VHH binders against WD repeat domain-containing protein 83 (wdr83). Designs and how they scored, part 29

Target 1, 315 residues: WD repeat domain-containing protein 83 (wdr83), of Danio rerio (Zebrafish) (Brachydanio rerio) (q6dh44)
Amino acid sequence: MAFPQPRPQAPQLPQHLWRTVDCQQGAVRAVRFNADGNYLLTCGSDKSLKLWSVSRGTLLKTYSGHGYEVLDADGSYDNSQLCSCSSDKTVILWDVASGQVTRKLRGHAGKVNCVQFNEEATVMLSGSIDGTVRCWDTRSRRMEPIQILDESQDGISSLKVSEHELLTGSVDGRVRRYDLRMGQLQVDYIGSPITCVCFSRDGQCTLSSSLDSTVRLLDKSTGEMLGEYSGHVNKGYKLDCCLTDKDTHVLSCSEDGHVYYWDLVEGSLTLKLPVGKAVVQSLSFHPTEPRLLTSMEGRVQVWGAEPEDAAENES
Below, E stands for the ipSAE of ESMFold2; O stands for the ipSAE of ESMFold2 at other seeds; V2 stands for 0.75 times the mean of E and O plus 0.25 times the DockQ between their complexes.

## First folded at step 15 (VHH)

Design w10k (from v_r with P106K; framework vhh_7z1x_3; at its last look DockQ between E and O 0.87; V2 from the best seeds 0.84)
Fold by ESMFold2 at other seeds, look of step 16:
Structure w10k (fold): chain B 315 residues (1-315), chain A 123 residues (1-123)
Amino acid sequence: as target 1 above (315 residues)
Amino acid sequence: QVQLVETGGGLVQPGGSLRLSCTASGFTFRTYWMNWVRQAPGKGLEWLSGISSGGTYTYYADSVKGRFTISRDNAKNTLYLQMNSLQPDDTAVYFCARLPDEWELKYGSFDYWGQGTQVTVSS
């Protein structure tokens, strides 16, 4: 006779569909939580940026002003401003409440793939297919960037800002980390076009996804590879990756219609979440709760760790 | 006006080599991924190779991998295809094509094409 084994506690991972939103924006190129996780941004191929209530699933405001697809966006920590970037080669700074364009910043020679505020929203950073990262002062009426970073040998696909550090990913297969105050640069060679970069929540690691269908976790200070995660499909799309709210798991979008979850330490697949039959283009993880946003074609879905009633989940 | 002009085609013996050029004008060449495509007599279009805007990433169809090399010179707004070990079934009209969105799985969604250059491989 065998004794029962203690029942392991299930992971607190978002795997239950709460809401589906048809954004009416054409393809949704990026989906982003705001800093407190109560709002979400959707970046449309129809040239629009939209702000939604996460809990209600309702549209709050539409921001129009880009001449082509909106490719990325970010909200300031105080919820007063948004920034966005587009195939129209511009970065726009928006006033959230009025919906007005505060600045429309030109200078990139091609599509702008990524944009983010620094923590204080005193600077916007943008990365372009032209191979440059540009830093823009949000408080100045000057239209020129305060800094241009041109170390990349190919297009910039992704960037993230944490404290005084800027992390960038490039088609040249390199992840670059800049100390923005001291002007120092660390380069990690991955060897395949980078599609997304991010920091771990504890600030000690970096994560990157690339077109070799592999997500890699690196020690931030040394560049040593600490983890490698595969089994998903990433061969031709700019797909997002991230870490969970507590740094327990690594996530990636996939071209096969799933979001993949791996245990950060063991590297083993924990969950293969079926989102749909098309490419899962973008994802965003809630800052403090086990909630996930996904975009697939023109639809955004909100996922939680426990089921909601069917009526509540559908808005 | 966007223009792509292929040159360098011609008649070559089996086993020979040929280098195609594509000169771009009317757009910022260095910010687009570029591709080569061919059409053999009586056949549809066949994608051959692509190259990133900065030239650091290249990719190939299995049918030409190891024999063809794509490259670009952004200072001259020119795309190249070096073709080695040519065989009669490489006979086709060769086109250069501009990729409007570098992050799409479907490589056949090109927005501008050249008029093509004829390559003929025969004894």
Scores: ipSAE 0.839, ipTM 0.918, lowest interface PAE 0.6, mean pLDDT 91
Fold by ESMFold2, look of step 15:
Structure w10k (fold): chain B 315 residues (1-315), chain A 123 residues (1-123)
Amino acid sequence: as target 1 above (315 residues)
Amino acid sequence: QVQLVETGGGLVQPGGSLRLSCTASGFTFRTYWMNWVRQAPGKGLEWLSGISSGGTYTYYADSVKGRFTISRDNAKNTLYLQMNSLQPDDTAVYFCARLPDEWELKYGSFDYWGQGTQVTVSS
């Protein structure tokens, strides 16, 4: 009898609920892992930003200083700083340990939808309904932006920074990629208001979600569409999309209370994760492990690839 | 301080056209999504159309799709509604409305409204 070759094993996907956190922040507009995946940030419609321990599920610190709801946030790689943005038109740089506002940066003419540090945390990048992306120096006491990008014809909904590149998504239906080293710009036309953009982990593709209820994977260098993923509902909310830690699957939030997973290569639906009965507004995938954060209304849930008891026995 | 003033209403025969305008003041017009809503006699409010802050994204209720066109001129702080193929059931007071949260597209979220302009379609 010949030795049978084993069937290929499916990738491990975070589909088991480990923890539910009731954040007490009103609606949670965004949830984000920090760079090492041990902490999470929650952006509240009650104007607060909160930092939590992922493993313990406990609140570590509350950051107050925005005048209206917090729409997005990011943590520096060294865990010393946070940045956040708000419908109060400001970007705030926070000292993590003290909880104090280091700077409150003004200049956007409207709500600021997205914010991120560059990899070195030497600058913050913010995108606004005013159609601009602004770059702010974190190290100086200067309050004006060091650069303003105004190529967009409509509001900026999402941005991501990777190495020397900046990726933006706009309501004008375009994904823009700036080479910050060379000052060059590539524009990819999607044709529907963009809600979220990100890079693939290997850096060769871009992913975008849009209000036509479709997530699209593009070749970064050519702009060629490599994949198109649908079946979820995204008609009016700024919903997040992402790739898994190993670029095996595409994920999207949905207005129907699920997170959708598609096989990146085949494009087939792999999993429709039931998060709840309301809009799943935000998600974040762990940088190196099959672990997912979701936000729905005022609660955040942590999902893992195996039941929590088994994972804790291994820790 | 926020003001929205609708103009351009009037009496028109069935099949006719009107263009409504809404002049905005007291806020940064170009950073808000804007909408048109109407109220027919004896009826509740009916959302008609919306437009993004930069004007590149427009969306419509099924009842007016293909007949009405929303537009804006951010240099003039003005919102427009071009209304074609009007019928008696389009008779209503028409309002422009400001959307404070562009990422929740429902008409119940408006924070400021105009006074309205009367449109009457009759032969």
Scores: ipSAE 0.845, ipTM 0.923, lowest interface PAE 0.6, mean pLDDT 91
ESMFold2 (binder alone), look of step 15: mean pLDDT 86; pTM 0.877
ESMFold2 at other seeds, look of step 15: ipSAE 0.835; ipTM 0.919
ESMFold2, look of step 16: ipSAE 0.833; ipTM 0.915
ESMFold2 (binder alone), look of step 16: mean pLDDT 87; pTM 0.880

Design w10y (from v_r with P106Y Y107S; framework vhh_7z1x_3; at its last look DockQ between E and O 0.98; V2 from the best seeds 0.88)
Fold by ESMFold2 at other seeds, look of step 16:
Structure w10y (fold): chain B 315 residues (1-315), chain A 123 residues (1-123)
Amino acid sequence: as target 1 above (315 residues)
Amino acid sequence: QVQLVETGGGLVQPGGSLRLSCTASGFTFRTYWMNWVRQAPGKGLEWLSGISSGGTYTYYADSVKGRFTISRDNAKNTLYLQMNSLQPDDTAVYFCARLPDEWELYSGSFDYWGQGTQVTVSS
């Protein structure tokens, strides 16, 4: 008689609900970890930006100053500054501790969909429905952008900064990668309006989601398509995609109330996480641990790889 | 003050063609996705087509795909609908409509509408 097979270990993918936060911000358009993953930002249709402790689930600060809904936000690596963008056509630089507006930057001709600091937080980059990316100096007294990138033929939906590179996604169906040191531009044609872009953790690939309900992984240097992930629904919303903390899986929001996980290499569906019964609009993956944030309607949920009881025993 | 003004409607024979125009004012036209919608007499509203702010993405209802073409000229603040192979059941008032949130394409939640232009298809 053989011994019984070991039971499967718990997956190292965040699939267990740890916490639900009712943000009281109307619809939460974007949810973002800060750089170290200990805090999260929520961007509200009520015009507010809020900062929360991930581990405690407690509200730390509310930032008021936008004239319309907040669409995206980012925190500086030293946790001293925030930037945000809005349907009010502005980008705001905030002091985290005081909650004060440091700068309110105008110039985009339409709503601003995405915003991020460079790693040093010396520049903010913003992308707008007006088809431009604007670079703003965080420390200068000048209110004009230091650079305007206008290569896109349609609105900018998403941008990400990594080291010396800027990655943008456009409604024109193109993913653009700018080398900020060399002034070079690489263009990858996807063919459907891009909703989200990101770099792989190892920096060798780019990931994009688009309105053809498909997420694509490309080799950064050659533009070769390495993976294609589908089965979710993305037909009319700006939905987020990402990679797990160790580049093992691809994730996407979906209009059907789920977050989809695919094995990065095999392309097979690993998990269809039931978040709720409405559009899952945003997600953010922890930089170093298997933790996931999701937003659906006015709620943010925190997901972990182990059941809540096991996580408590680690402290 | 947002204004959308449709022109180009009229009487046309079955199988014919017609081009509608919509002139926009009072807002930054090139930063909004725009749509065409129609209403036949005694019927509900029917969405027909939409176009992105830069004009690079177009999408259509199955009922008009292949027969209708949406386009825009952002320098002239004008939206167009080229209508080919018209049939009597295309008879309707045609409206241009502004989409307030480009990331909710199929909501039917347009914030501004034109007054409409009548298209009549009959012998």
Scores: ipSAE 0.854, ipTM 0.930, lowest interface PAE 0.5, mean pLDDT 92
Fold by ESMFold2, look of step 15:
Structure w10y (fold): chain B 315 residues (1-315), chain A 123 residues (1-123)
Amino acid sequence: as target 1 above (315 residues)
Amino acid sequence: QVQLVETGGGLVQPGGSLRLSCTASGFTFRTYWMNWVRQAPGKGLEWLSGISSGGTYTYYADSVKGRFTISRDNAKNTLYLQMNSLQPDDTAVYFCARLPDEWELYSGSFDYWGQGTQVTVSS
């Protein structure tokens, strides 16, 4: 039995401000949803990492242990652990509940720009200005990395892990995709310093932002450029990009205080979201809902597709 | 301690060329973006060029693009500036500078400077 399909309708995009959080962490270098999207992490220039409830906008825990700015962080799938990285050249594994450092991992020769767990949280991956990606075992007491990837000719700016694949972006203008099980490497040359990389939700495309103020969508298997998105400003900052929860739009931070949305297929600008008057440095899109986090200076804002519904659901 | 030492300045005729060097010590040179800045007599500081830690990305002020070339040798802990087609308005003290935050390329916020080397372009 077949039912008629609903008529296509315009996607509703997160454009309505739900909350503003003054993090009191100096500049917020990165903002991240946790795996289920109910919590968010903020990485502060004041050397702190903080965990917040998205729905309540309330601080749950502060994690102190880095000697310099915290540059990125990630939460494990089961919400039991966090990892973070810093300009102090370390990666830290944290126990969420106690707030205590489980491991402080040294070895990078310079600032660590990005960090993420693999899906099983058995490995942490970190990328540094020293041009290496390091893989760390989360369960071993050994403090040496499992693996060091040193193919990059310049600093690593961004990394993402999906299933058995690692995607990295480098100042050398290359996006690299490693098959961690087969030991294979695919390199796509963009030609401008990469500031952020990610996979599409369906896992078939890669997205990259670079200092030529251009975001590019590539076919993962062939390297063919499928889309090119511009009009925003990205000339001197490490700015985040992403795809929406349903892969309908491409988003980018911008130095002009906006988040730009482009239709993925047409490449046309759909929305220019006014976040503020300073650089929008970081964003994170909810894993399953049309909800967006942005950071600008010391503030994080939560955006939804409709005005906040909390009062409507009380009765 | 962090130290940056510029050499290679001097007197040169208009249209001439010079190569400046900056030798670094006291830090891990290959993990920092590096820059050249100059100060003409009676003027403020003017940023000229920067280079990424691995040397694969270079960027320039419009006033020197095409005439100046920044480079580095990480094995020798040395930053270079090749200056061609020099004119009298290039007369300045030239400084090597370390960029503490590689993701604010145009901030002008350098944490360590050399003492400078004088370049004079005159008949």
Scores: ipSAE 0.853, ipTM 0.928, lowest interface PAE 0.6, mean pLDDT 92
ESMFold2 (binder alone), look of step 15: mean pLDDT 87; pTM 0.881
ESMFold2 at other seeds, look of step 15: ipSAE 0.839; ipTM 0.922
ESMFold2, look of step 16: ipSAE 0.850; ipTM 0.926
ESMFold2 (binder alone), look of step 16: mean pLDDT 87; pTM 0.878

Design w35s (from v_r with N35S; framework vhh_7z1x_3; at its last look DockQ between E and O 0.87; V2 from the best seeds 0.84)
Fold by ESMFold2 at other seeds, look of step 15:
Structure w35s (fold): chain B 315 residues (1-315), chain A 123 residues (1-123)
Amino acid sequence: as target 1 above (315 residues)
Amino acid sequence: QVQLVETGGGLVQPGGSLRLSCTASGFTFRTYWMSWVRQAPGKGLEWLSGISSGGTYTYYADSVKGRFTISRDNAKNTLYLQMNSLQPDDTAVYFCARLPDEWELPYGSFDYWGQGTQVTVSS
């Protein structure tokens, strides 16, 4: 009960720069780990999508076919396919190995901000400034979407798929959760344009970031606000937020060149990671290890929980 | 061909009001964020206000907050600016402008502008 205090447990927060990747894609609008965390995807304002080895930092393949900037991408669970979306109003399904376009899907009336496979990669889901979410069958040669969700009053900024649920964020300030098995929709009103949504790892909470420079954690079943995280700057960019691999901390990009970490339960700032002097546009947290990707301008950085071996940096 | 046509300018006395309209054609209006911008004599461009594609989000420069109200009617492809409590330093050419990337607020460039409408506030 008296000095000395217990020794702290080792932190599992990525704060040490391991690698910088100069992507040569113009601005990198989104960075994403693949499903197993061994590869990363970069979405370029130069209209390209690139696949990289995380551990080696080497370019593996470039995917060309979009007519304007690439805004988001996702890899299938088995690493055989990629999907991407663009300001050209299309969604593209790619064969990873060949680099060829398998399908180019049209129908959105405006820019497509977000895209993701469902867990089985049988469906791609896309969200657009046109206010719709469209569901596309990956296996069929039909060009029409299998479903159009048009409940939103403004553009769709972010979506995530988990099991039978679809979570969407909209400029209309609402987070929407579709339960596809029960055919139900839950709407949570945040009140400011949503920039990113995600589920907690345990599936019990939703997290949202918005243009009021606030990240909010809500109980999924009741809609009650469980946490509110601020201090960063999010006023005009589609910035990412996420939870750590064990749901211990909340992260957010920021316009001030940092990634902010808050303790999920206490809401206190744990770490303000200096990434650079420009907007940190996107982030992605490793599925199983304390490793983080950040994008800022044309650069992606890989961050780990401990400094790399000095021998690895000899050059 | 993208076209933006502003109307509703004119001469008003200090403290007066005007409503500007901007009619859009040649593009899918409802999928673009829009702004109003002005240029006073001998000065550079000043951004005033923006509105989301669905109209649910509006934002303003400090100089006009509380006096100006942006709105849109997507069924009529029309953007509006209601200007109240006008003062002589509001004298300018007012332009409506299309925002090519909604996620670079309020920074970045506009890709299309209208011809402008003159607003003159004088006794």
Scores: ipSAE 0.837, ipTM 0.919, lowest interface PAE 0.6, mean pLDDT 91
Fold by ESMFold2, look of step 15:
Structure w35s (fold): chain B 315 residues (1-315), chain A 123 residues (1-123)
Amino acid sequence: as target 1 above (315 residues)
Amino acid sequence: QVQLVETGGGLVQPGGSLRLSCTASGFTFRTYWMSWVRQAPGKGLEWLSGISSGGTYTYYADSVKGRFTISRDNAKNTLYLQMNSLQPDDTAVYFCARLPDEWELPYGSFDYWGQGTQVTVSS
């Protein structure tokens, strides 16, 4: 008895260790894929930003210029520029190829927790413990922000940009979504300090993690809670959450040394990935493939859905 | 130079209340999480309470939860601790402390401390 429309097949989850990288950066505060997923960025407590080849696990470049630890970074879509933010209250725009600082942007009154390019890399967006999001022009000589968003009642912990929308998470327990073209703002109250926010891949949902050890999925348009995921430990660290490349599962870092995977629709725990014996502080999911980056202490690990194959199997 | 100055200590009878203040200078107070800690005679330091930079998130040690309330006024660069239902074992020197890294609660590393204010609970 045939069904007219079978459900999509669930993808295999990244659970096979492909590579371990000792970054030599002190604690790795954030790990990020670049836009095409071929490179990764590591943000070090030793004040350095490093760029690595994902496939080879080899260091390509070190970026030095921050005065305190690097807290977040992002690569431009065309791989020509990087941005980073730091406890030194600055945002830096880097030229990838030369390794040189092209702009060092001041103005935040406190440490800068998060940074990302917009899709075209014409703007950098940064969020700070000072409670503001600042928008910076990447192409002009102007060193002042082109826009300051100050609706938050407490520090900004996380931000993400998707097309013309900006999603922010705050210690004030609110997730805010800005339509940057229309000037509209939607506020969703979670009630516990937000540690990470992201969009679903289809752009219809938002995901947030908070210090009540709970990850929540909301309908973007209505604010309705669609899912609630718990069992992990997030009580005092700024931990990352994300969705898989095809929106089938929700992931979260945990203070217990695991990455938790939940089925997005059912909310049931699918996998408790043992990363190590310390806090898993950061993760990043590949934009299009089932690959995961994790950071724990000074190590980054690359995980795949199947054991890494020899070059013969990739022709 | 970073400076934290506690005031408002003194002698109070059991069951009484006291409000401590901590005035901050030499740094941008509104961008730091802050805590209160105390040291009883002959004892080590005990963390009591913390508050986020904007004041919207507060958290407490079990020993003081429900009796003490932390608050802040960022326009006045001042941190407060309201202490109710005081008992003799609350007798201690009370310090305010600055937290440079807000993530690792409640055991964060403090980089600056006040001089302390004595609270004595006795008849």
Scores: ipSAE 0.821, ipTM 0.913, lowest interface PAE 0.7, mean pLDDT 91
ESMFold2 (binder alone), look of step 15: mean pLDDT 85; pTM 0.863

Design w3i (from v_r with T28I; framework vhh_7z1x_3; at its last look DockQ between E and O 0.95; V2 from the best seeds 0.00; counts 0 for: grease 24.3 > 24.2)
Fold by ESMFold2, look of step 15:
Structure w3i (fold): chain B 315 residues (1-315), chain A 123 residues (1-123)
Amino acid sequence: as target 1 above (315 residues)
Amino acid sequence: QVQLVETGGGLVQPGGSLRLSCTASGFIFRTYWMNWVRQAPGKGLEWLSGISSGGTYTYYADSVKGRFTISRDNAKNTLYLQMNSLQPDDTAVYFCARLPDEWELPYGSFDYWGQGTQVTVSS
């Protein structure tokens, strides 16, 4: 006779406001967890990048060096470096502890929309309105990119790196996946300007958002569409989408001031989270916990799966 | 110096067609989304159409959809508007405009404008 097996736990979704941070950076164009989820980055229209403690909600450091709005940023796996990109056409590599600019990389012909380190932080990848993705060596004093990818017919809006793969989204309505070791390229045609791309946590699917107000889940290997998610508003902004920490739900920002959650498998709307009365421009999901960051105007909010005071008091 | 110069305006009969051009200089044209806007006599500005930096995405106001076609030639730094089925209420000065922030459609503001070209539709 066997013991009764545990019933599957209902998914916990971040819907309870834990914290509001008034960043004092103008509009916050992007909000990002660091690799371990203990810190967050805010990209300001005032040209600044800021690092904050998630648990305390306190400012730790301000990084100044961009000449225009900061549009995206990423932290290295070991928390020693940051990268950022801007409307000033540059990518900056920062030393976290000193706040000093290590490299200010030029070469893009226009605004740089997205940037990320590879897993080992030996390379930064950046995507621009100029239609190129550029790869930069983080350890070389040379200022030229080590590779330029120019297959796109229009601007690059989003990129993500996972293992040896690069996923990009373009205004040309295509999601491109590069196998960087084999030099292979898979192209999936969506047909509307792409605003955000990401991988599922299990690495088997890709997710994309586009200006037709639709988020799509595709099988990574075949390009088969596995799900479509709609009901939100995405008609003119570069809005973020993502999957939850356990791949149970799909999330999207929306121009109507909400974050939408859909059940990944059923495609049904699970939650319409009211963030505020303006465009929710960016979101980031915690790497391992049901915790969400949102940005709207100059404010970042931290959301958890239950009220913060419902657990043990923290010191 | 950023310059936008519209040409191709003129007098046309109702039901006629006209093609406007806008030649750009002083900036990297292929990295900006571009738009057409018009102003009828005594009226405010009316946005008509926009096109992405690579030309793969176009969008239109309802008032001109199906009649007007926006296009661009990045090798010639030129923006175009093909206008068909023109009527007297299309009479206006037509401007090309540069969009500095492509991700605030349709709510963004333009940072540079041309001088305009007059289109007059008259019997």
Scores: ipSAE 0.848, ipTM 0.924, lowest interface PAE 0.6, mean pLDDT 91
Fold by ESMFold2 at other seeds, look of step 15:
Structure w3i (fold): chain B 315 residues (1-315), chain A 123 residues (1-123)
Amino acid sequence: as target 1 above (315 residues)
Amino acid sequence: QVQLVETGGGLVQPGGSLRLSCTASGFIFRTYWMNWVRQAPGKGLEWLSGISSGGTYTYYADSVKGRFTISRDNAKNTLYLQMNSLQPDDTAVYFCARLPDEWELPYGSFDYWGQGTQVTVSS
C-alpha cells in the first residue's frame, strides 16, 4: 500500500549566533573562510591581516606589512600561503606559518580592492581602482605581473576565480567573465556599479550585487537573468553577496545592519538576520556547512544553523 | 604635494549657467573619486555631487539633481561641475574634494580640498 511521502525538510540556514570576535583591527573590511572552512581571515583598517580558528574563535596569527588598510585576502588551498591587498596599492604574498612576507607586489596605480589565488595557488589575481586586473606569479621571484587585463572602464570592485575562469565586477556596471585559457571574454551589463561577484557552487550561474540595492543571478553561459533579489540597502558601500553551501539561497550584506536571505528559485525573502546597528560590511559562507561569517565595524560573528551547544562551553 | 584649484566662479543672474573647473596635481587623479561641496554664507558644508575614478558613475544630492552635472577629463587632470538654472540659494563657495575611500557613499570623508571658488547668484 502507498504511503504519503515525507515533506522535504526546510533548508538549514545559519541564523543562530555562536560567537562574536572583537578583532582589534579597527574596521574589518573583509572576512573570509579559508578553503576548508576551518579558519577565517580578517582584513583590518588598522593595516593588519589576522588568521583565526573558526570553531574556537581564537587568534592564531597576525600579519603586518601593509602600509594602509587591508581590503581583501585569500588563503591557498593547502593553507600554506595567504594573499592580501590594500589601499597601499600592493598585493602581499605571506607564508602562513612564519607570518613573513614572501613577496610584496607593486604595479597597481591605485588602491587594490580584491585579491584571490587561483585553484592551485600558482598565481594571484588582483583588481584595483585603476581599472586593471593583474595576474602575479606566486613561485617566481618576478615582481612584475605576468598579465594585465584592462578592459574595464572604471575601477574593479570584486573578483573570483574558478578553475580557468575569472569573474570581475566593475564600477562601470559590468560583470566580466574571462576564459583565461582560451582568451575569451563575456560581458554582462548590469547598469549600476558592481560591489561583489561570485559563482554559484555548481558553477552554472553568476551572482552580482550593485549600488542599486539589487542582487542578480545570471545564467553563466547565456547571460540570461534568472533571479533578482531586493529589499536590502546597498547604496554606497562595497557589500558582499554569496550563495549558501547548497545553492538554495542568495545572501547579501546590507547597510541597515542585517544579512538578507532570499530563496534562490522563488526570489522571496526567507530571513532578515539582525547582525547589528551598523553597516554589515562583509560576509563569507562556509564551503560545505551551513555556517556564516559576518563583519560589522570591528567585530566578526560566526553563525550556525542551530544554537551553540552550551555543554561544550562549560569545559 | 596634493593640490586642487577651483576656477570658473563668478556673478550670474538667476536662471543662468556656470561651469566650474578643478585642476588636480600631485597625485594620480584617475585613481580617485572626486566630489563637489559648497558652503553658503553662514552655513555648514553641503555635499553636492561625486564621480567615480573612471567617470562612469555619477551621483548627486537631491538639492542639485537635474540642474548640475559632474564630469571629469582624466587626460587633463580636471574635474568639472556644470551648473544650470542657478538661483540665489546656490550662492556659495564651491570646493573640489578628493575622496580617499570610494565605498562609503554618499557620506564619504574627504582628505584634500581646494581653496574654493565663489559663485554669486543675484539680480
Scores: ipSAE 0.852, ipTM 0.925, lowest interface PAE 0.5, mean pLDDT 91
ESMFold2 (binder alone), look of step 15: mean pLDDT 86; pTM 0.879

